# Ledger of designs, part 45: VH-VL binders against p0dw94

Target 1, 243 residues: p0dw94
Amino acid sequence: PAGTPAGAGASAGIGSDTGSNASEDSDMFPTIVFGDTVIERKEYVAALKAQHGAARLYFRQTYGVDPAEDGWDKAHDGEVPCRWLASRAIDELRRRHAAYLIGVDLGQVADDSYASIVARMEAVNSGNAELKSDGGIVYGRTGFDIDSYLSYELSALKNAYTGDESNPGMSLSDDEVRRYYDEHDWTKDGVDGKTPLDEVRGNVKAQMRSERYDELVSQRAEAIDVTDLPWDALYRFTAGRLG
Short names: E, the ipSAE of ESMFold2; O, the ipSAE of OpenDDE; V2, 0.75 times the mean of E and O plus 0.25 times the DockQ between their complexes.

## First folded at step 18 (VH-VL; framework fv_ucenprubart)

Design j1 (at its last look DockQ between E and O 0.70; V2 from the best seeds 0.74)
Fold by ESMFold2, look of step 18:
Structure j1 (fold): chain C 243 residues (1-243), chain A 119 residues (1-119), chain B 108 residues (1-108)
Amino acid sequence: as target 1 above (243 residues)
Amino acid sequence: QVQLVQSGAEVKKPGASVKVSCKASGYTFTSSYYMHWVRQAPGQGLEWMGLINPSNDWTYYAQKFQGRVTMTRDTSTSTVYMELSSLRSEDTAVYYCARGRLFSYFDYWGQGTLVTVSS
Amino acid sequence: EIVLTQSPDFQSVTPKEKVTITCQASQSIRSYLLWYQQKPDQSPKLLIKKASKSFSGVPSRFSGSGSGTDFTLTINSLEAEDAATYYCHQSFSLPPYTFGGGTKVEIK
């Protein structure tokens, strides 16, 4: 079994894409497959960027070093920052692809491929541009980059799942809601003791549904077997990108 | 090393209830593994009944058994229970517990518990 | 809910003969197909995961193939100990989970 580290926060603080212009074979992206789906170089590089800050935080807290300053390829008690970052990027892609696979099962999307997501984003962007040029009104997001489209579509998939009580885990009994309420802190400013269940029942149910959805995604991500990926080639590629 | 040991055979009359236990050992009971229940009527195939997550007590039941089946767990004894109520003769079967993550295979199975429902 | 249709229901075969068992899913399950073996009076045992990947300790005479909706379990040279019932199972979907109806294999 492989453990998936608990997710860190967003990639805040790393800034824009950090270019690496190594002219050697270390820039070659190996073939990576999640079950039946090819992982594209662009989505992997985006995942590295998104997890960059988490890697810096982890090594700073654990070993008192900052890989951005001390190097990404030096071992610290058996842990190598670029390899840690690569593994974390793969784990985050597993979670994303898992969420899309749940959507595939429910007929909400055709597949979990990066190419399919880009195609949907481009269709939405083109449709909005045409509507606006023809004098129509477009409300909400009018242009997506891939990061904003992923966030939008993943949120829509989760909302569709949790908003339908017929989906596994989304029908909650009164007893289940009561037990969850009893196990958690529902205090509120100005109220002595915790807020009565009847006043927070909707919030309790929403939190339960969100946690159950996240557990389903986590379970599906674990079913994406990554033990036999070309890890050495992936580590070399990753090290070349971080320079 | 991992073992799932089930309670012994039961003979019941129609309309009664049965509660089968499955004691887990050799791994962390409250982990990412679920416990599934699968039954097999004499001469018939395998039929999935439902699951329980021992870590948070979440359960999900096949629609056929909704309203008649209840799955529970006791983390202090690393034991899951499956209770089937309003028994009928067609509930005569061997009942298995099986360990597995969701979206994955069942890697360990209990020995099975024969439940016979007869008048 | 994904229906798995398994065939044949029963097969009586000569030792050393090749056995072929099929499983058809009502919709694509990609490669998320499993095969279990159940010997008389025993609990099921995993043989094949992900349609074609043998589980640890499974004899090499067992192999699986297929993707999408059509899957096959093959026993290349049947041994006496292989007399059992074989079930396909899918792991693609959200709960509920489903099994094929089973294929009983007997030795002639």
Scores: ipSAE 0.673, ipTM 0.859, lowest interface PAE 1.4, mean pLDDT 88
Fold by OpenDDE, look of step 18:
Structure j1 (fold): chain C 243 residues (1-243), chain A 119 residues (1-119), chain B 108 residues (1-108)
Amino acid sequence: as target 1 above (243 residues)
Amino acid sequence: QVQLVQSGAEVKKPGASVKVSCKASGYTFTSSYYMHWVRQAPGQGLEWMGLINPSNDWTYYAQKFQGRVTMTRDTSTSTVYMELSSLRSEDTAVYYCARGRLFSYFDYWGQGTLVTVSS
Amino acid sequence: EIVLTQSPDFQSVTPKEKVTITCQASQSIRSYLLWYQQKPDQSPKLLIKKASKSFSGVPSRFSGSGSGTDFTLTINSLEAEDAATYYCHQSFSLPPYTFGGGTKVEIK
């Protein structure tokens, strides 16, 4: 008996900006500012989409409910899925902007605004298109969308930061490296036991620098004050976009 | 309640070293908080010296103190130490430990430790 | 390194008068300026965060304003207990952190 393939449950996606007539008030994206940087609607919506699956998974695992089925505005032990999702989206944006602000400090980027990011993406895309037209070799993606570009640029910022030992936290003493090495397992394929430090020193340092960078980003993200955001309006906006 | 308690006043000769302690209580010592050191010469302003992350022992020192300052922590006693070597008369100051997250404010301060460097 | 310049260095003020202290940054720090109060023989205490937000327990007579490079601390009605040195501080950038030179406020 051929088992009927379980129907791909229609992922109730975050509704496209094609606003059905929900009440005019629910469609207005509130003004959100991180310090002096205005968060754009598109940026926030992208963050919502990115965290949507995580929100569903969290409520499923924690409460045994799927917000997509039971409702995003229904409270479970004091937690409301749409609010939880909104908070997660804001946290993601905080981390992103924190990383860019670190880049700003180092002169890697001019600012952390969404518009500037998009402009840089467009510049890269245009440059790549020109190179291609001229018979040049474009290494990597020939055309970035905003999500792929964000991933690319954030990685580039991290690499640039961690690649310079003069940056805060990137200078590592031998003692620090040794201690870190001793506290972690270092295995190499085909080698039994812990790989000698001299063989993995570069990897140890790279990992240490990566972790320190991530901590810096996290600390800076936490420093972005979001207490005064229009949370109620944001929740309404979020709820209105959730099917 | 969060408390930072520093060691007592020190008198040192030029060229000597001093080690000041800061014992933290009232919060998780290895949390997201860093310990900063700030000094103040008599009648002068505040000068940031450096920081230590108690959770992973990461340190960063102001360039002025690089090579002379060492910050350490003891997680078992929730104590941070600041050692300053090659002391000069100009190092005469009250030294403060201060708790704070990076990119944020110092919310708690120690009572200060007077270090006097005199011939 | 961001340099913070305070003005004035010293003020002698009559009780109930308004006190104004300025802090100028060498580059934009957006709204991430801090103000500390240090009374004689005491440790510094946080007064204002994010240029204009009062810290817990700070009297309402204290207020902060400004953005970018120019900031102001205001004491609307000076009280005797406000005799102190005030410092602006920034942690906007990566370390090192920096302080202003301080403004000493004395009561006439």
Scores: ipSAE 0.833, ipTM 0.922, lowest interface PAE 0.6, mean pLDDT 92
ESMFold2 (binder alone), look of step 18: mean pLDDT 91; pTM 0.914

Design j2 (at its last look DockQ between E and O 0.67; V2 from the best seeds 0.70)
Fold by OpenDDE, look of step 18:
Structure j2 (fold): chain C 243 residues (1-243), chain A 119 residues (1-119), chain B 108 residues (1-108)
Amino acid sequence: as target 1 above (243 residues)
Amino acid sequence: QVQLVQSGAEVKKPGASVKVSCKASGYTFTSSYYMHWVRQAPGQGLEWMGLINPSKDWTYYAQKFQGRVTMTRDTSTSTVYMELSSLRSEDTAVYYCARGRLFSYFDYWGQGTLVTVSS
Amino acid sequence: EIVLTQSPDFQSVTPKEKVTITCQASQSIRSYLLWYQQKPDQSPKLLIKKASQSFSGVPSRFSGSGSGTDFTLTINSLEAEDAATYYCHQSYSLPPYTFGGGTKVEIK
């Protein structure tokens, strides 16, 4: 008997920007600034959506409750789901902007603004469309949405950074590589035991560079001060978007 | 209270190496804090030399010191070391360890270690 | 590399007078400027972070201002204990880190 796939429970989505009549005050996105960069409403809402599932999972695992069912404004041992979600969204944005700021420092992108990102996406999409019209082969996605483009561009920035040994932290000494190799397991399919360093040196270096880059992004993200954000207004906005 | 205690003054000949230690206390040594090294020649300003991530054993050196400086850590003793080789008279300076996160400030400093390079 | 230029290099000031030190960055560092105080035969101490935020234990007579490329450290009423060299430092960019050249403040 073919077990009927359990119906994908309709993820109570973060309400679309279509103005349901919630009180006019709850719909106003507060001004949020990361240094000199203004965070756009769309950008924040996208971050909320991205973290929504994680928030539900966290409260389910930690407190045995589903905020979607029990309420996003209900406190559990001092934690409020909508605030937790808002905080996570801000953290995600901090990481993203940190990565772009690193890119700015290296001249890879002009700025970290959402508008600039969208403009670049549109340019890429237009270029791909033109190429296609001319009979060219577009490798990969024929059109990016903003989420897919962000993923693509952030990966490209990382690859560009980690691919240049002149960038901070990307120069690796033989001793560093050896120590890292010794501290980790390196297995190859079909080979018993630890693969010799000479056979995996490139992979070791790539992993080291990747981790160092991620650490740089993390550190820079932490340097974005969010203490003075209008958190209460942000929480209200977030709560208003949660179904 | 956070404390950084450095090793004592050193006198070296040109061409020799010096290894300065910085023992950290009062916080988790393998936390998100980095240890930086900054030197100051007599009557001169501050010069950043490099950093080490004690948790990840990651180092980054200023280009000026690349190939001559080595930073290491001992997690068991919460101690960072800075070794400078091929010493020159111009390396005569007070060497400081300083705690700080990347893209942030140095909140605690060691007392400094005078290294004198003389023939 | 971001260059920080301090002015003046030296200042001799009468107690209770106002001291102003400037730091100019070669490019925008937003508000990621730090000020350190170094007294004779002592290690540097953090005074100001984020251009204008006083560090813990710093007297109220010390204040920082500025954004972008131009920054100022102000001592509203100089005390004898404020005789020191002051350094600006930026935390905006990736390493390598750079310091200003320093401003030595002496008491008349």
Scores: ipSAE 0.809, ipTM 0.910, lowest interface PAE 0.6, mean pLDDT 92
Fold by ESMFold2, look of step 18:
Structure j2 (fold): chain C 243 residues (1-243), chain A 119 residues (1-119), chain B 108 residues (1-108)
Amino acid sequence: as target 1 above (243 residues)
Amino acid sequence: QVQLVQSGAEVKKPGASVKVSCKASGYTFTSSYYMHWVRQAPGQGLEWMGLINPSKDWTYYAQKFQGRVTMTRDTSTSTVYMELSSLRSEDTAVYYCARGRLFSYFDYWGQGTLVTVSS
Amino acid sequence: EIVLTQSPDFQSVTPKEKVTITCQASQSIRSYLLWYQQKPDQSPKLLIKKASQSFSGVPSRFSGSGSGTDFTLTINSLEAEDAATYYCHQSYSLPPYTFGGGTKVEIK
């Protein structure tokens, strides 16, 4: 059943006291894979929490109901709040994994797996703790949780991409910059008329690069095909967690 | 029904330029779809040349064609153009436009435009 | 740039026999490999996406397999209409996008 000797240790561990108790964690969480990357239950649950308010707002505005009070499993014109929330959580994860995959392509990170991100966070936390213990100076955060580490690393990936003109979309011609400037308002309070391009050129270019990066991430996320996920199982897991 | 209809065949002398058109219909031209250009020399394989985003009018070209290729679009006619300058005999090929998102497949192709560069 | 190497470049095959075409990538493209069919004087058409997923309307005799760097297109029982050139194409990387050199399959 195992391919390489490295896996033999885990098999030996299941022989005693390592039984698969149904009550350890929810055993309803289905196997979710984005391409080659397994989606961990923890990252999915975190995405649900992050999108919880958006679901409540949407159903309140559209149907006059609050799923937190009226139930997450009641249909409203064919829309079910827990299914809406599940789909939104998956979309959030697609965008995050897409940004990491662009980073992988450019050699900025090893992979997009949640386990790898946690491992990097723990290594950084351990190194910072060791420096602090030895009396060294630590710049930046001395202790990340996963949410703060994700924000930090995603920002670093975007900055690395947009700061390199050789990356697709990041080399901007004078004509492109002029056209973008002309198509947008660049007014300042107390200045009559448009602020001259020469005074805002840096801001115009930064906005163009950010927009193009976000489009690349969106395109990458769309390429993560989720059509054939075990949606019924995922909906059941999500409904059970919400009530 | 999505259609990509290209301009007709052309015969050019070395050193000239050619501008091939690709008229899109059956979908929203200014969407998140990109238009790619791919060429195929006689008896040879497919070679990706570059892309344009018709909505945002930005382009990216394969290094081999940088400096010789220009891709543009006209949103009023839903048409993308590819211009190749300083033509050489090795530029003789069928030139295709193809629709696709980034990181994805090309779902619709034009019929192809034969460009012959003949001394 | 990711280089795709196809093999063989040409096959002449008796009807109803199995055709196997390989594609090797110069670096991992995970499962982001595509297979296109191009019949004489026609534009390419998508057969297989994501290494192994048949595109809509593709006959079941076409299948794809592989991941990482090694990929295979199989035509399990060749029909006369399958005489064409087959190209692998990767959609994993940021541009530029790349194609294999092609495999021409003809009926013996």
Scores: ipSAE 0.622, ipTM 0.830, lowest interface PAE 1.6, mean pLDDT 87
ESMFold2 (binder alone), look of step 18: mean pLDDT 90; pTM 0.897

Design j3 (at its last look DockQ between E and O 0.78; V2 from the best seeds 0.74)
Fold by ESMFold2, look of step 18:
Structure j3 (fold): chain C 243 residues (1-243), chain A 119 residues (1-119), chain B 108 residues (1-108)
Amino acid sequence: as target 1 above (243 residues)
Amino acid sequence: QVQLVQSGAEVKKPGASVKVSCKASGYTFTSSYYMHWVRQAPGQGLEWMGLINPSKDWTYYAQKFQGRVTMTRDTSTSTVYMELSSLRSEDTAVYYCARGRLFSYFDYWGQGTLVTVSS
Amino acid sequence: EIVLTQSPDFQSVTPKEKVTITCQASQSIRNYLLWYQQKPDQSPKLLIKKASQSFSGVPSRFSGSGSGTDFTLTINSLEAEDAATYYCHQSFSLPPYTFGGGTKVEIK
């Protein structure tokens, strides 16, 4: 099967149960778990959409083709665009779930499930709506969609981690700060040459902590084993979602 | 093939320091792998001491050893060092280096280095 | 820090009999439990990862089970070469890491 049929709803004379409102690909989504955490269809589809442009860029630059024009299921030197995209989406989900698992370990969130994230988002949205209707002042966003809530919560998790020097990697010695400073360029607007460490120490430390956090997330993502996922079924589902 | 080769046995007096080496081969030393140190007192279990990231040269130590342990590395020889200071008789143990990514298993272990702290 | 409690500390077992070793975590570690075997005067060797997945080259008589906080290592038919100390270890948390106290298995 090549893709999601546009306008392919069943034409039924009688019997509304045939040709349901769901797309053909909804029945093909396999059971995907990261360890014990279920990966929801919605979060996978969102990851596909988020990586769609990257896939088009990659195939254009590497093979001179645009999958949106030349087809998502045609191989180019052994690489198939829909499979590349599926793998990329899974890797993106691994990174996100990894960040949440660090938060779980530190008691900042209960779990890494998509359902739990949605539930927290809906609770925040409901609380803000209630506060606004009672005449209260709401600072910050009053209504999140899932993309904005993920961005918000992931940033909060990172800030909580990097802001606590007792967390692994966040205690920086003077020696390692100076070594990092020496290995990188630190320029300041309107100043010739490298800005002295004492003038940029806070920025150096913040960049070091951010990089170490990102590396910890990458390490945890790699620990999420995806070798035994039902890849063939996932590839078929992905191909069905693409034109 | 991946191999971790440690320095030889040491005999020390209380109050001294010991520095154990662990030379890695068969993989890219400054990769995403961490080097952990684990010790085992005679007849006792395994005790994790700390880790070093050889690529970024940062460390994290178990609270018990904070202030007494220092881990370093030399990328030109692919070697990690663990130095334990202010030795006491209870520091008598076999000291292992072990390779692993974070959140994962230790896949390769050194042969162990016996450090004896006595009179 | 996640504490791992192994039981029993020691077993003396007749050859070909079943050995069962348990490990309990102080908090959920999902399936991030590992089992190591250490023979006398040797470094530890990985047997089981992800609670139940045998590492390459491990005899089929070794199996692991459990998730969350309660885990089991089973040797279905003890061989003489299986006389060793067995340790559980968790890989779920950020450092510091911990091991179980060990279970020494001897041939009766």
Scores: ipSAE 0.678, ipTM 0.857, lowest interface PAE 1.3, mean pLDDT 87
Fold by OpenDDE, look of step 18:
Structure j3 (fold): chain C 243 residues (1-243), chain A 119 residues (1-119), chain B 108 residues (1-108)
Amino acid sequence: as target 1 above (243 residues)
Amino acid sequence: QVQLVQSGAEVKKPGASVKVSCKASGYTFTSSYYMHWVRQAPGQGLEWMGLINPSKDWTYYAQKFQGRVTMTRDTSTSTVYMELSSLRSEDTAVYYCARGRLFSYFDYWGQGTLVTVSS
Amino acid sequence: EIVLTQSPDFQSVTPKEKVTITCQASQSIRNYLLWYQQKPDQSPKLLIKKASQSFSGVPSRFSGSGSGTDFTLTINSLEAEDAATYYCHQSFSLPPYTFGGGTKVEIK
């Protein structure tokens, strides 16, 4: 008997901006600023969407409840799903902006504003379209949406940073590399035991640089002060988006 | 309470090396805090020398000290060390360890260690 | 490298008077400016973070203001114990970190 595939439960999506007559007050996105960078509504909503599944999973695993079914505003042992989600979204934005700010320091990008990111995306898309029209080969995606572009550009920034040994933390001494190698397992397919350092030195360095970069991003993200954000308004906004 | 206790004053000859210690207490040594080294020549301002991540054993040195400075940590004793080699008269200064996160402030400082380089 | 320029280098002030110290950055550092106080034969102490936030235990007579490139430390009603050198520091950029040249405040 062919077991009927369990129906993909309709992921109660974060309501589109066109949502219904909830009270005009609950639908207003509060002014959020990271330093001198204003966080746009679209940017925040995208972050909410990105963290939505994680929030549901967390509450399911921790409390045995699904916020989508039980309510996003219901407290569980002091934790409220919509607040938890909002906090996670802000953390994601902090990390993103931190990475861009590192890029700003290096002159890779002009600023960390959402508008600037969108402008760069549009420029890339336009360039690709032109190239295609001229019979050129566009490698990769023919057109970026904002999420795919963010992923692309952030990766590019990381690669550019980690690829330059003059950048802070990217110069690695032989002793540092050796210590890191000794502290980690390095296996190669088809080879028993730990692969000699000389065979994996490049990979070791790449991993070290990657981790150091991520730490820099993390530290910078933490330096973005969010204590004075209008959290209550943000929670209300978030709750209003969670239907 | 967070405390940073540094080793005592040192007198060195030109060309010698000096190793200053900074023992940390009152917080988790391998937390997200970095240890920075800042020096101050007599009657002069503050000069940042470098940092160490005690958790990751990652260091970054100011270019001026690159090749002469080595920062290390001992997690078992919650102690950071700064070694400066090829000492010159210009290296005469009070050396401070300071706790701080990156892109943030130095919230706690050691008492300072006077290093005198004289012929 | 971000350069911080302090003014003045030295100030002799009568007790109870207002002291103003400025710090100018060579480029925008947003609000990532710090102020430290260093008394004679002591380690620096954090006074102000994020340009205007007082650190714990700092007297209310100390205040910071500014954003971008121009910052000010103000001491309202100078006390004798405030005789010290004050340093601005920026935490906006990647290392290396830089300090202002310092402003020495003496009591008349």
Scores: ipSAE 0.775, ipTM 0.893, lowest interface PAE 0.6, mean pLDDT 92
ESMFold2 (binder alone), look of step 18: mean pLDDT 91; pTM 0.915

